# VHH binders against Aminopyrimidine aminohydrolase (tenA), part 3

Target 1, 224 residues: Aminopyrimidine aminohydrolase (tenA), of Halalkalibacterium halodurans (q9k9g8)
Amino acid sequence: MSFAASLYEKAQPIWEAGYNHPFVQGIGDGSLEKSKFQFFMKQDYLYLIDYARLFALGTLKGNDLQTMSTFSKLLHATLNVEMDLHRAYAKRLGISAEELEAIEPAATTLAYTSYMLNVAQRGSLLDLIAAVLPCTWSYYEIGVKLKGIPGASDHPFYGEWIKLYASDEFKELADWLIQMLDEEAKGLSSKEKAKLETIFLTTSRLENEFWDMAYNERMWNYNG

## First folded at step 20 (VHH; from z133 with K57R)

Design z139
Fold by ESMFold2, fold request of step 24:
Structure z139 (fold): chain B 224 residues (1-224), chain A 123 residues (1-123)
Amino acid sequence: as target 1 above (224 residues)
Amino acid sequence: QVQLVETGGGLVQPGGSLRLSCTASGFKFSSYSMNWVRQAPGKGLEWLSRISSSGSRISYADSVKGRFTISRDNAKNTLYLQMNSLQPDDTAVYFCARSFAYWGYSETYFDSWGQGTQVTVSS
């Protein structure tokens, strides 16, 4: 069993809870209230900016020129292609580009992105990969599962989301990160693997917090 | 080591057909997008077609749309280009190239290339 496969198995209760969350299920069956998806799209815009910063850090921390080049192109694609697509999609949902630039992070968004950036800045390339992989991998898994629901991909508001995350784009990115995790994990001690597992499971849990934040349209618990 | 080897080039009369193959080794072929690119004498590189890792997304340059068909066989680690209705302007060295779908299809980036196979269209 590869190291990535062992992490996948350990994360399954967490990822299954995420898949079964009312937010995710509501995307699949079309029942999710539009305002909750709009809230998600706004917070996801902020998440995507810091996701791009992780690729910048991956470029810096890459162990060879090919890895650095791959991360550099991922950074470029995120900033200059994915964010434009996100803005266009948000506009279909009634969210202007100006509104997206004015969004403040919810507590959960801030915690999630700050955790990933802190781990990536303080740690190795492998710590960065462990932090970011659950987001990429679990979104692909969710996209594939929701695509299997009859009519889901044709939904006027949510179908595009499903098709995006079930796409070969996310499959290829997840596969690449998995390959790097497994390659770099060769020869690691049990202590080093336990640290990576903690990171991987923590961002998996933060993803579920993100679903719950969006479903409840929650900025802050006590003064938001 | 990533290796891409093109075969199937040759001399063809105008209006004829050829099928190019690209055999991949040294990487998990099924995890990458694949491309065909050509370079005519004295000209720059021209991207022709891309197929995503599962084959679910295929795109073509306008210059070859309707005449060329890209396909892949992940079990054989092989990429194909069926080229129909060939004209003298299709004379070029044809390369297969590995890319990443997430890099965005608007930019067309490649991280590995084959040595190419010559296609010559003339009477």
Scores: ipSAE 0.353, ipTM 0.719, lowest interface PAE 3.4, mean pLDDT 91
Fold by OpenDDE, fold request of step 24:
Structure z139 (fold): chain B 224 residues (1-224), chain A 123 residues (1-123)
Amino acid sequence: as target 1 above (224 residues)
Amino acid sequence: QVQLVETGGGLVQPGGSLRLSCTASGFKFSSYSMNWVRQAPGKGLEWLSRISSSGSRISYADSVKGRFTISRDNAKNTLYLQMNSLQPDDTAVYFCARSFAYWGYSETYFDSWGQGTQVTVSS
């Protein structure tokens, strides 16, 4: 069993809980309130900005020109293509570009992106990969599962989201990250692998927190 | 260790057809978008077509749209290019090239390609 496969197995209880969350299920059956999805889209905008910064760190920490180049392309694609697509999608949902630029991060968003940036900055390329992989990998699986639900991908609000994350392009990114992780993990000590596992499972849990944040439209847990 | 081997090129008459094949090894073929590109004498590299990892997304350059068809067999680690209605200006060395697609971004630069196969269209 590859290292990535072992991580996948360990993360299954977390990912299953995420898939079964009312937010994700509501996307699948179309019952999710539009306002909750709008909340998600707004916070995801901020998430994507920091995600781009992670790709920049990938270029910095790459061990060869090909790896550096790939992360550079990912950075470019995120900033110059994905962000535009997100803004366009948000607009179709009634969220203006000005509104997106004015959004402040919720506690969960801040925790999630700050954690990833912290472990990536302080650690190795593999720490970065371990941090970002759950998002890419689990979202693809969610997308594919939801796409399999009759009528789900045709939903006027949620269909585009499902199609995006179920796409080959998204899968190819996940596969590349998995490959990188597996290849480099062969030379790691047990202690190093344990660290990567902790990071992988932590961001997996943070994904679930993100679903719950959106479902409850929760900015802060304590408002005083 | 990544290897791509193009075959199927040759000499054909105008209006003729050829089927190119590209056999991949040294990587997980089914996880990558694949492309066909060509280089004519004295000209730069020209992108022709792209097919996503599962084949669900396909695109063509205007120069070959309606005449060429890209396909793949992931079980055989093979990429194909069916070329119909060939013209003299299709004469070139044809390459299969691996790329990494992300969020619909079309790769301008490729990370790997083969030795190429010569296609000559002449009366």
Scores: ipSAE 0.664, ipTM 0.838, lowest interface PAE 0.7, mean pLDDT 93
Fold by OpenDDE, look of step 20:
Structure z139 (fold): chain B 224 residues (1-224), chain A 123 residues (1-123)
Amino acid sequence: as target 1 above (224 residues)
Amino acid sequence: QVQLVETGGGLVQPGGSLRLSCTASGFKFSSYSMNWVRQAPGKGLEWLSRISSSGSRISYADSVKGRFTISRDNAKNTLYLQMNSLQPDDTAVYFCARSFAYWGYSETYFDSWGQGTQVTVSS
């Protein structure tokens, strides 16, 4: 069993909980309130910004020019293409560009992205990969599962989302990250692998927190 | 080591057809989108076509749409380009290029190339 496969297995209880979350299920059956999805889209905008920063760190942490270049391309694609697509999608949902630029991060968003940035900046390329892989990998699986629900991908608000994450391109990204993880994890000690596992499972849990945040439209639990 | 080897190029008359092949090795072929790109003499690189990892999504440049057909056989680690109705301006070196992994439906980026195969269309 590959290292990534082992992580996948260990993360299944978390990922299953995520898939079964009312937010995700609401996307699948179309029952999710639009406002909750809008909340998600706004916070996801902020998430994507920091996600791009992670790709920048990937370039920094890369052990060879090809890896560095790939992360650079991912960075470029995210900043110059994906962000526009997100804005366009948001607009169709009634969220203006100005609104996206003015949005403040929820506590969960801040915790999630800050955690990833922290472990990536302080750690190795593998730490970065371990941190980002759960969202990519789990989202693909969610997308595929939801796409299998009759009518789900045809939903006027959520269909595009489902199709995106169920796409071959999204799978390819997950596969690449998996490959990178498995390749770079060769020769690691048990202690090092345990660290990566912790990161992987942590971001998996944070993903669930993100679902819950969106479902509850929760900015902060305490306004202090 | 990632390797891409193009074959099938040659000399053809205008209106003729060619079928290019690209054999991949050194990586999991079925996990990558693949592309055909060409470079004509004195010109820059031109993207022609892309096929996603499973083949479910295909795109073409306007210059070849309706004439060229991209396909793949993941079991054989092979990418194909059927070129019909070839014209002199199709003369170029044709490259097989692997797309790097990315999300979204937008620009195509490459991280690996073959050596290319020469296609010459002339009377």
Scores: ipSAE 0.590, ipTM 0.808, lowest interface PAE 0.8, mean pLDDT 93
Fold by ESMFold2, fold request of step 24:
Structure z139 (fold): chain B 224 residues (1-224), chain A 123 residues (1-123)
Amino acid sequence: as target 1 above (224 residues)
Amino acid sequence: QVQLVETGGGLVQPGGSLRLSCTASGFKFSSYSMNWVRQAPGKGLEWLSRISSSGSRISYADSVKGRFTISRDNAKNTLYLQMNSLQPDDTAVYFCARSFAYWGYSETYFDSWGQGTQVTVSS
């Protein structure tokens, strides 16, 4: 069993809880209130900006020119393709470009992105991969599961989300990060692997906090 | 190590057909987009076609659209190119290439290449 496969197995209780969260189930069966998805899309826009920064750090921390080149292309694709798709999707949901540029991060969004950036900036390439992989991998898993629900991909608001994350393109990203993790983890001690596991499980838990934040449309528990 | 081995090249008359195969090893073939690229004598590399990891998304260069068909068999780790209506300017070394294609990004960086197979279209 590969190291990534062992992390996948350990994360299953967390990822299953995420899949079963009312937000995610509501995307699949169409019951999710539109305002909750709009809240999610706004916070996800801020998440994507910092996700792009993680790929910039991956470019910096890459251990050979091919790895650096791949992260550079991921950075480009995130900034110039995925974010364009996100803006177009947001517009169809009634969110203007001006609204997207004015968004303040919710407490959960700030905690999640700050954790990942801190891990990536202070740590190794492997620490960065362990931080980013759960959101990429679990989104693909969720997309595939929801696509299996009859009619889900045809939903006028949520079908596009399902199709994006069940796509071959997103699968290829997840698989590349898995491959990188497994290659770079060869020869690591149990202590080093335990550190990476903690990072992987922490961002997995933060993903669930993000679903819960969006479902409750929660900016801050107290505003002053 | 990643290995890509092209076969099926040869001499064919104008208007003829040829089927190229590319056998992959050393990586999970079903996790990658695959491409065909060619290099004609004295010319640069020309991208011809791409097929996504499951085969669900396919694209072609204008120069070969309608004449060439890309396909893959993930169970056999094999990429194919069916070439019909071949013309003398299709004479080239044909390479299969592995790529990564995030978010439908049409421009793809190729990270691994085969050694190529010669296709010659001549009377």
Scores: ipSAE 0.357, ipTM 0.719, lowest interface PAE 3.1, mean pLDDT 91
Fold by OpenDDE, fold request of step 24:
Structure z139 (fold): chain B 224 residues (1-224), chain A 123 residues (1-123)
Amino acid sequence: as target 1 above (224 residues)
Amino acid sequence: QVQLVETGGGLVQPGGSLRLSCTASGFKFSSYSMNWVRQAPGKGLEWLSRISSSGSRISYADSVKGRFTISRDNAKNTLYLQMNSLQPDDTAVYFCARSFAYWGYSETYFDSWGQGTQVTVSS
């Protein structure tokens, strides 16, 4: 069993819980309130910005020119293509570019992105990959599952989202990250692998928190 | 080790057809977008076509659109290029190249190449 496969198995209870979350299920059956999805899209915008920064760190942490170059291209794609696509999608949902730029991060968003950036900055390339992989991997699986629901991908609000995450592009990225993880994890000690597992599971849990945050439109848990 | 082997090239008359094949090994072929590119004598690399990992997304350069058809068989780890209505300006070495797409961004950097196959279109 590959290292990535082992992580996948460990994460299944978390990912299953995420898939079964009312937010995700609401996307699939179309019952999710639009405002909740809008909340998600706004916070996801902030998430993507920091995600781009992680790709920059990937270039920095890369151990060879090819890896560095790939992360550089991912960085470029995120900043110069994905962000525009996100803004366009958001606009179709009634969220203006100005609104996106004015959005403050929720506690969960801060926790999630700050955690990834922290472990990536302080750690190795593998730490970074372990941190970012759950998002790409789990979202693809969610996308594929939801796409299988009749009518789900045709939803006027959520269909585009489902199609995006079920796309070959997401799969290819996930597969590349998995490959990188497996290749670079060769020779690691049990202790080192345990650390990566912790990171992988932590960001997996944070994904669920992100769903819940959006579903509850929760900025902060404590408002004084 | 990543390997790509192009075959199917040859000499053909204008208006003729060729079918190129690219056999992949050493990596999970079904996880990567694949491309056909060519290089004519004295010219740089020209991208021709791309097909996503599952084949659901295909794109062509304007120079070959309507004449060339890209396809893949993931079970056979093989990429194909059907070339119809060939013209002298299609003369080049043809390469299959590995990449992956992200958010619609088509990477111009290819991390793996074959040796290429020569296509010559001449009367």
Scores: ipSAE 0.630, ipTM 0.828, lowest interface PAE 0.8, mean pLDDT 93

Design z139
Fold by ESMFold2, fold request of step 24:
Structure z139 (fold): chain B 224 residues (1-224), chain A 123 residues (1-123)
Amino acid sequence: as target 1 above (224 residues)
Amino acid sequence: QVQLVETGGGLVQPGGSLRLSCTASGFKFSSYSMNWVRQAPGKGLEWLSRISSSGSRISYADSVKGRFTISRDNAKNTLYLQMNSLQPDDTAVYFCARSFAYWGYSETYFDSWGQGTQVTVSS
């Protein structure tokens, strides 16, 4: 069994809880209130900015020119293609350009992005990959599962989200990160693998916190 | 380690057909988009076609739509290009190329190439 496959198995209880979260289920069956999805889209916009920064760090930390080149292209695509798609999608959902520019991060968004950036900045390329991979991989799995629900991909608000994350293009990203994880993990000690597992499971849990934040439209628990 | 090897080129008369193959090794073929690109004598590179990792999304340049068909066999790590109704201006070296098409960006950014196979269309 590959290292990525072992992490996948250990994360399954966490990822299954995320898939079964009312936010995610509501995307699939169309029952999710539009305001909750709008809240998600606003916070996800901020998340994508820091996600792009992770690819910039991947470019810096790459172990060869091919890896650096791939991360550089991912950085460019995130900033200029994915974020353009996000802005266009937000507009169709009634989120103005002014609202997008004025968004402040919720506590959960800060925790998630700050954790990933801190791990990536302080650590190796492999620490970065372990931090970012659960988001990418679990979104693909969710997209595929929801696409299997009759009519879900045709939903006027949520169908685009489902199709985007179930796409071959997103699968290719997830698979590339998985391959990088397995290659970079060759020869690691049990202690080194345990550290990476902690990172992988932590961002998996933060993903579920992100679903819950969006569902409750929560900026701050105690003084929002 | 990444290796792409094109075969199937040759001399063919106008109106004829050829099938090109590209055998891949040194990477997980099923995880990548694959492309065909050609270079005619004295010209730059021309992108022809792309097929996504599962084969679910296929695109063609206008110059070859309806005449060329891209396909892949992930079990055999092989990419194909069926070329029909060949004309003299299809004469070129044909390359297969691996790409990473995150969010559909960009058709021209290839990270690995084959050495190419010559296709000559002449009477």
Scores: ipSAE 0.318, ipTM 0.695, lowest interface PAE 3.6, mean pLDDT 90

